# Ledger of designs, part 41: miniprotein binders against q56419

Target 1, 326 residues: q56419
Amino acid sequence: MEGRTLEEVQEEVFKRHGVLVPKKELEDLAKALEEAGLLLTEKVEARLKEEEEKLKRERPMRLAGLSYPEGEREARAFLEAFRASYPGEGEEARVLLMPHLEPSRVPEVYGAALAALEKTPPPERIYLVGVAHRPLKEKAAALPVPFQTPFGPALPDLPALQALDALLPFELFNTPLAFREEHSLELPLFFLKGRFPEARVLPLLVARRSPELGEALKVVLRDFPGLLVLAVDLSHVGPRFGDTPLTRTLAEEARRRDLGFLERLAEGEPEAALAFLGANPTRIDGVEVVASLLPLLRERKGKVLAHRLDLEAPTLSAVGAGTLVL

## First folded at step 17 (miniprotein)

Design n5
Fold by OpenDDE base, fold request of step 18:
Structure n5 (fold): chain B 326 residues (1-326), chain A 107 residues (1-107)
Amino acid sequence: as target 1 above (326 residues)
Amino acid sequence: TEEERRFEELFIEAWELLFLGYDSGNPEIMRQAIELFKEALEIAKRTGDPEREAAVLATLALAYYQLGDWEEARKYAREALRIAEEKGIEYVIQYARRLLEWLERLG
């Protein structure tokens, strides 16, 4: 059925096949532990409140030293190495689709994004749309504060964020704690800030498809032009995601879906891209983001610069990643 | 107590890392989570809290599953189940059984 969330698909798979859904098992166990008083204590709640108050001022790095270097010099060398991993040239982007997967797993895909950014005039602002891996109170959210990076803080575009909020039927500035560790913003932002140090940023998360978001952004982009970035991953297949071990057939299906999705986006047919996925049985991560941004993706022609289905050998699982310019 | 406080701190931090590692696809982060869970496990053993012990064991089983270490996952799941059945910890019993059933299907 068209329009199901990743979570709904996972639930259906669980119901239909009695297969372990690993994400749900993590969440269910965490919830049970919270109910037992083993995780969320009064002290933890107090800490979370303090962290939420801090998030009113800035979003600190969470993945520095884990996914990328903390130091600026080392971070620049890291950036250059990733660019070097992609042997091709980029294209100018008005819209950039790039991954948020651990960078070391798909270096050439991030390299392709950097190649595209080399051909892109420095934007005044970047609309960075990630995937909410934690629940949001609304379909989408923004955090209107500086995001720390090794290259200095990425400053929010407050006027553009306020304009967007004014056009939405819900409060945009919701669920600040969902941003605390959200890698779907932090990882792409590293590369974006490194390339465009002076650009303002609109850090956005999507939990569920919001046509209103795309329509509102279309209006805002007229008065506040900038680069649109979709930070999304593609297929998630194998035992880590509740499937059988990766086979040639499963890998071919994942690639078919990934590339079919990206190619239809490159042709300016985002509705066709979504329809092509159907129930999304290979769990493409970015479907809710794309579904929210349809007005901005329609009739835009572009190019797929890179794709990889990255095998995690110990788990016999794979994750798809791609870079697309429009 | 100080040990109980330390357990809670370790356990929540480890869970945060586990989610972060899972969602980002970084196995090194998950390995860091496992080390913190192991420290929490030792505290639970020393304090004689079978519920905390069973909870950490069940969590470790899941964490090792996410790393593709099926043998360690089975080991920890079985131990979690044993303690949970002995003490009547139903949510751990149910979880550990489901995980073991899945691990059996994987071979």
Scores: ipSAE 0.768, ipTM 0.912, lowest interface PAE 0.7, mean pLDDT 92
Fold by OpenDDE base, fold request of step 18:
Structure n5 (fold): chain B 326 residues (1-326), chain A 107 residues (1-107)
Amino acid sequence: as target 1 above (326 residues)
Amino acid sequence: TEEERRFEELFIEAWELLFLGYDSGNPEIMRQAIELFKEALEIAKRTGDPEREAAVLATLALAYYQLGDWEEARKYAREALRIAEEKGIEYVIQYARRLLEWLERLG
C-alpha cells in the first residue's frame, strides 16, 4: 500500500468529507448557545466579572484534585512518582521545554522535566510560557498575581513583569480571564513550584506568535535572569483533532514531526524547527510559543530527554509530548 | 425561577469543564462535564423547555464524541435533532446534522 503522506490522507479526508475541526465545533456551538441566551446570561456575566476581580488578587487552583493532588503531602508523593517514571538523569536547564498535557498521560516526560530540574540550580525566577487555549486580546499576556499550588502560592516577579510590559508594544496584562483555567500554566507550575518553592514566576501565555515578546524577554532576562520554561505539547492527531483514527502512518508522521522539531531546537536552530513543520499538519501546539521566543532559543544547544506520543485509546487520537533541555 | 437558575449554573459549569477537558486532554474532566450536562438535561425536561433540552442534548453528543463514545454521541445527536426539528430550533438542527454526518464517517 503506497504510503500516502499524511497530507494526502488529510487532503483526501478534507476533500471527501470536510475536516471537522473539533475545537471549532465546540466554539461554534458555544457561540450559538451564547447567541441563543443559553450560556452567556446576565448571571454568567456577573460571575465572570467577579472571577475577574478575584484574579486581580490570586489565581486559584483549577485542576487540584483532577490532575494532581490538592494536599501538599500527596502532591510531594505525586512529584516523586513522576520523577521515578523517568529512569534517566537530567541535565542542567537554562531553557526547559516540557509538556502541559494531562500529566497522567505522559508521566515519564514530566519525569524527565523533573530530572532536569534536579540538575538545575534554583532560579530566582521562572519565565513560564504557556499556550493560550482561549483567545487573548493581545498576542501574549501575563497575569501578575500569585498562582495557587499545593506547595503554596507561586509569587509573581512583579519587577520583571513590569520590565517586560514596558518593552512590549501592547499591554502585557491583558485578558485575565484567559488565565483562570489555563492548564498550560497550572500543570507545569505544579512541578516547577514543587521543585523550586522559592522561585518567583512570570506566568505568560502566547496566543499568536509575538516576535516582540522574544526580543523583550531577551532584554529582560539580562537584567532579571531566570529559567525559561516553554510549556508546550507537540502533535495532536486523530479524531479529537479532526483526523481519521490513528494509524501507524499517522503515528510515525507525528513522531517524525515531534522529534524533528525537538532535535532542531536541541541544535539551537529554532527557525529550522519551525520550517521543518511547514503548515504544521500534525498540529504541534508549541509553534506559536517557539516562534515568539526565537531570540532566546537561537544557538542554544541542548538535549531531548524524553518524548512520547500518547494514545488516547477511546478517541483513537494521540498527543505528542516532549522534554527538551537547552 | 430556581430551576432556571440551576440549569444555567450547571450548563455553564459543564461547558467550562468540557473545554478544560478537551484542552487538557483529561477525559475525567469531560466525564464530569457530562454528568453536569445530564443534570441540566433533567431540569430542561422537567421545565418543558425544548430549546434548552435540545441544546443540552447536542452538547452531550459533542462531549461523548470527545470521549470517543461515538454510539452515545449519535444517540444524543439524534435526539437533539428530533426535538430541534419538531420545535424549529435551527441552530441545533444544523449542528446535530453536521455532527451526525461526521460520526457516520468515523464509522
Scores: ipSAE 0.769, ipTM 0.912, lowest interface PAE 0.7, mean pLDDT 92
Fold by ESMFold2, fold request of step 18:
Structure n5 (fold): chain B 326 residues (1-326), chain A 107 residues (1-107)
Amino acid sequence: as target 1 above (326 residues)
Amino acid sequence: TEEERRFEELFIEAWELLFLGYDSGNPEIMRQAIELFKEALEIAKRTGDPEREAAVLATLALAYYQLGDWEEARKYAREALRIAEEKGIEYVIQYARRLLEWLERLG
């Protein structure tokens, strides 16, 4: 204890006593309430089955009025304000990594993505790969329906989705309800649809790394070329995520891991990027998507356009977000 | 009853917002979840259902913890614990104790 800072002592205490993992506590409490009959009553379960059937036809906006405006004119002004938050120039992207964190928290990171899209010829289709925040029946999933946006529906590329499904060792169209509230697709889609209104979309989720997905996508992209978008966030640190209280030292470590990960991806070295993170102590959530898509990332060099570790003073926590073009 | 049906719809809607607020990092969504949980809490009090009351208090504690309002989180966790200990609602007891112990370590 002699010679230690307060920060070092706090970290030691957290390590000795089991850390409360808030996402797990949420999930465990919800499960306990379900088992007690308080959360998923028979009436609620019947309604969710009906909603699942509706999701087989279209996916409505969930975050309009919450994260972005519902009306088209206001949504276009909103989009332009985000572009203005990044005064630099983009570069053409064949692969774009962008965040799915609440846009108002990292406006220049989304602005950098828009700058990259300005330099990118309008694609015929966009392979939008997000992170599943609800359980999937398989390692990955898609929902082959229109996704509503303030700019009109983002139509699915059904032939490309069917080709992808045929190449996988599992049913790709497996968990419609997981898409109902999935912000990792909806938030990036707002920006993508606003800039590429004619592009079709393959809305994809990864729950657990799937090398089969990456190999299948490499084949499908050959016949159905388009823009590959990894819609992922970076470090999650601090008590909101079951970590030690955010200190300047922990924030510097999170930033170092975020940038080291992005820089190795930018050098075309995705295996090195994953190895750099080791056990992933700052909880970069992009690792499962990157690990799935290795064949599409190898030897593809590019540039990190923006990065922000967004500080949450009330929670002593932070989330990292970045924009990378390859 | 009509109040029982209203509680069920509020509670699941609030939980959906709670997960969405947590995952998206949008504190306004979390505040909307809290508003619905508070309405559900009033129903649970009026209907005299201690398990529902304790459950809502426990989820309010979690929601306030996620907003960084740890004084409110502690307040709701203590009330959830009081009711749960009185009525033997073990999963709420376990959750509230873990959260309160964690909050003491943060303090």
Scores: ipSAE 0.702, ipTM 0.873, lowest interface PAE 1.5, mean pLDDT 90
Fold by ESMFold2, fold request of step 18:
Structure n5 (fold): chain B 326 residues (1-326), chain A 107 residues (1-107)
Amino acid sequence: as target 1 above (326 residues)
Amino acid sequence: TEEERRFEELFIEAWELLFLGYDSGNPEIMRQAIELFKEALEIAKRTGDPEREAAVLATLALAYYQLGDWEEARKYAREALRIAEEKGIEYVIQYARRLLEWLERLG
């Protein structure tokens, strides 16, 4: 090969023969099974309807015993261990960016969030904005019910949620089943409720960027002040995500993209942070949330407290997570 | 039958865990999905339902791929393909072949 290394030729051949996109493969196989009548039988549909009705009253813990302990005493010790994983001091947050990745994978990143909360006056309410992993009927959604935690129920801020709903051009309370297993709310909420047991919560999901949500939230936050939390992950690279196997070069690119994104947010430049990612080649998870919340992020300066690109040796993959205070 | 009802309950529950394990990045959740799929597979074999058997095998292949156990992924994908080709289950054929081709390129 004329002037190219063997590695370069191998990478070109690899890319030319297509890339499997595993989330799409999961979704397409599930759809095919549904069309074949293997997933959504009459009994399954009846059970899902029953679950939907229950979700209109409360959202039970889904990840207790899986991602965190169910018992209150053990859960408290778990929180303390995470705080201890970050030896630094936090900074006061008006806006906090924290992950929703499995906590045991990035303990110091969650610990940095706890350190920030230690410096943050207890808020009356928390605007918790996660990433919808199930389809929503609209660009964004909320579920105005108590979310159970080992520390007791996280109560919804109904007046603030109703004010938000009234300002949106779509019904905010639109997809209860999408919250049933939504870890991007449940995992951060565990830490937030443990630190701020009296705060009420606005549990929000973004599926697709919604400028309307950001404009409405700016109005609601003026009248109902509180802590804004972006519960998002960063780069997703490697075969688990339909990418080439992780190399040192790909890992450094992912780290560079993660940190460049966070640092531009820390400078109060959310549009520049989004532009920095370009086509988002490392699949940073937080882009739709940040794009929705631009009015709330502009000109807010702050600091990146922690970052990890967490390596998954068995899958040759990695996921980035960070903690940012604004 | 009672076993067919049990299969349906296991299969949907396992699929919910599969998505949750994928999205959360928690491999223990994925392993729980696999255990339920394995129970569902045994029911499909006992009831002699080749479409259900092939569907579960294809799903197991994808679940093991997500854990990085690519030898198990190949094993289940090949078995899914064998049954699906024999019985003409096109969507399983498509997914099993794509996964096997992808795994070949990964090495």
Scores: ipSAE 0.731, ipTM 0.885, lowest interface PAE 1.3, mean pLDDT 90

Design n5
Fold by ESMFold2, fold request of step 18:
Structure n5 (fold): chain B 326 residues (1-326), chain A 107 residues (1-107)
Amino acid sequence: as target 1 above (326 residues)
Amino acid sequence: TEEERRFEELFIEAWELLFLGYDSGNPEIMRQAIELFKEALEIAKRTGDPEREAAVLATLALAYYQLGDWEEARKYAREALRIAEEKGIEYVIQYARRLLEWLERLG
């Protein structure tokens, strides 16, 4: 069973017994097409190599015009409209949990993040930790290049990134192509760069939980203080994710799981938060990031500022998003 | 050839949008993927390439499923299955059957 986790085996057993796992079906079909020579052709391979070389120098905007405006003036207005969507006041954050779901779906949740940033002294750097949606060569990765935004380039903190790389048992700068389309960094970064234009960034992805990443970050943060951001979504329920159509009962359970997870994190109890989810039946996607960052979350108390379980009416599905300050 | 080159670029670009639309939860990105898949489908039909045609149809079925347009998803999955069974394209057969069976259980 090479490279397969227990979770992967369990999902395949459930698939065989009549549960369609749409993400896995998409991945399996893409793999079959690659094996048939229909996706990874000679010209496509050349294009991907070219893009990989470009990503060693800069990461262009992928979602401008799709999730946020490309022009700086329009982007500034967009950011302020999101802040206005959250009528409350924020609290200072040393650690911020915020979503990476399409911003227009959860405007007040992103607005709550902005409210927290208003109360947060401008950091010298931001440790932005997202969820890898494409495979990484290792458990985690970084891309030490400018990320373009409508507010100008978000510059990498090269000394902090190099210090982090030196402490890990694997090469941190390992999968540039995985960053090309990665919305879990790009969408939160839009909001972060808009509020902290001078902050440098450590753009980090987690594919699989990495205790070594958390321990290394604890050391790096002592020498290179900054804001830690967990850019994660919460429950994923309904047919788009392999469930039956959303019912009131399933929605209530998803809300309960989301809030219970966030509340335990807010009490400084990240192990209890993970244990509360058990087998993670509502597919909260923040678990691998939280499990990696345990040393940075323990005993750090805070507050849940916002939560929404956002309904996808056409698919009878929902995705949860929240804002937590620690 | 020029048409082969165009199909290859469309198909991989559409797949990238499909993944991004799925992961980001942005249905407009998924619709853009569908538009590129439809263009690729027309090329596969013009060039008489049944494996490419079946592959694009199977992918369109998945994209429409992800948008909640389950009647379109059934339509494309059935056509993908028809071609795949005729030509012995096993991975499309397996995928289309699983999706159609799942759609039947959903209602």
Scores: ipSAE 0.714, ipTM 0.878, lowest interface PAE 1.3, mean pLDDT 90
Fold by OpenDDE base, fold request of step 18:
Parts: sequence; structure tokens; C-alpha cells
Structure n5 (fold): chain B 326 residues (1-326), chain A 107 residues (1-107)
Amino acid sequence: as target 1 above (326 residues)
Amino acid sequence: TEEERRFEELFIEAWELLFLGYDSGNPEIMRQAIELFKEALEIAKRTGDPEREAAVLATLALAYYQLGDWEEARKYAREALRIAEEKGIEYVIQYARRLLEWLERLG
């Protein structure tokens, strides 16, 4: 009896029972409410326009007091506590893959990122590539304004951003509202700014794989050297993400996929890492970012510093997070 | 009216928090969203707007689902469905039924 793969069983359960894709359910309901005139009113639109105009000048903190402290002193203590949660030593990074999950869920993974940063000479600039959780007009976007942090504003590298824009077949400076609450930039930036206060930043979001972005960045990095940071999460499994409750088998599969993905990246084989995931049944978050940055990841050898599959007990769900240096 | 304006402000802010909490994996943010939805619900009840009431109830059902409180999710989904069926609010009927069917499968 050819043993059904976990994937086949999940797919069969999915097909037979109609899997609620929770995010899609959120999006579908939101869309229905918008169509009914309940979410997007004239007043809300006016507010959003005002916020969009403000985003031409600066990006304020959204998660201060929610995910990290607002005050500088408390923020420094927070940073040190996260570093302390990782018992190991870091390695110098030219490329850093780190999470953007709620920091309190995976403190040692962020700690590993901080450990790597301690071994990294202060860069002139940081290319921070996050995941767009809101739709973008283009495959990727940038916001060329200061990002507020408890450690002061993270200033944009305008010359490098302009050089990048000039090499892309689309307008890089699109969809400013997508940056307003994007935690995939704000959370890693907290740690990065705390360690490298003088570094300029290129805040980038990827919505869909853009090979053009990786090729353009490869050219820009020659003239504008800096640290590349991929702010990505790994597997998302359980009822919050449309699966059955977390089982040993499901957790083992999530870990296998997370580690298999990270290990292949550490070997300098990003195409093999993507191929290993196939249809990505455990929903590794960073796929589109990695797919966009292939030219920058090829042949770079590195090390996996940390990995965690964090259980959210109330939802019987788990999210994978990892730290990789290249 | 001022109450309608307040409802709209609360409802959109709560949805923004719901998405932020979902995407970031922070359940406390989702709990904050729920509190704003509950305030919006009370306004909808006071103003006698069954569509807004049903919409908020359906949203609360989903929010509680995201927190793993499946019992409260079922409760709010059933209430949303009841009101929506009584008033002919089709999109809420469809959503609430689908959510209830899913919740029944989770046990």
C-alpha cells in the first residue's frame, strides 16, 4: 500500500472538506463589507489620503507599545534582553535572514540575529527587504522617507534608492500606504537601528517574485555596498492558516521544510531551496523574497544560527522562524 | 450622524488591527480589535441598523476564531446568521454559514 504522504492526506482533507483559508476569509469578508459601503467610507478615504500625504515625509512607529517599547531606554533594555535569549555567538553577515514575527514569540531567533550583527562591521547602508502583507501596485516597492524608531529615525539612502529605481522596469516608489503598518519592516528595523544607529536604510517590500529586483540590487550593491537583510518568516501551520490542529506529524513536516529551506540557502543553492518547497504546503512566508533575490544568494555559503517552530497554544497553530547568515 | 461616524471609525480601525494582529502573530492586537468591534456592535444595536449589526457579529466570529476561541466564534456566527436571515443580508448569510460549517469540522 503506497503510503499516502502527509501532503496527500492534507490535500484530500482540503478537497473533501473545503479548507477555510483564514486569510482569504478575512480578505473576502473585508471586500464584501467594502462593497456594502461599511468599511471604506468617504471619511475613511479622506483620512487615508491624509496619511498618505504624511508618508511622503516620514513613517511613524505603529507597533511601539505593542511589540516593543516606545522609550529609548526601555528599547535598549529590550534589545539586550533579546540578545541575552540567544546563548550562542554570531557570525559576520553579508546577508542576514531574520524573522518579522512578533518578537516575543521567538526571542532567541531575534537574539541570533543580534549576535550576527555584533560580528558584522557597521554597514554604511542596510537593504531591508520585507514581505508585503498588503497589496502593492507593483511586484516590489520602496518608501524613501525616514522610519521612526525608539533610537531615532532610520534615514533613507536616497542615492542608492534612486539608483535602484533607475534599473527597475517599474516605478519603485509605489503604494506608500502599504508601508504604514507593515511589521515586516518595522520589527526588524527596530533591531537593526538599535545596533547600527548611523546606517542608512533602503526599506523594500516584495509582494510577488521579481527577478528584476535581484538583478538591479546586484548592480546597485557594487556602487552602494551594504548589508542585505531578508525579513521573512517560515512555515505557518494549524487552524489559523487553514490546517487541522498541530500534530507531531504536522510539526515535523513544518520543521523539515523550514530547515531544508534554510540549509539549502546556507549551501548557496537558493533555487534548490525553492524547489524543495514545491507547492509550499506549509506556507513558508519568505518564498517571494528569496525568489526575488536569487542573484544575491547564489553561491553564498553561510550558517543557520537559529530556528524555532513557535506554538500558539490557543489556536493550536505554529509559525516557523529562523536566522541565517551568508 | 455622529454615531454613524463613530461606528465607521471604530469598524475600520478594528479591521486594521485585526489584519495587523493576524499578520504579525500578536494575539493582543487581535484582542484590541475585538474590543473596538464590541463598541461598534453596541452602536449598531442602538441605532437599529441590522446590516451593521450582522456585519460586526460576523467579523467578531472570525476574530474569535483567530484567537482560538471557537465557542465564542460559533456564538457570534450563529447570531450573525440569525439576524442576516431575518433581514435578508445575503453576504453575511453566506459567510456565517461557511464559518459555522468550518467550526463544526474543528470539533
Scores: ipSAE 0.771, ipTM 0.913, lowest interface PAE 0.7, mean pLDDT 92

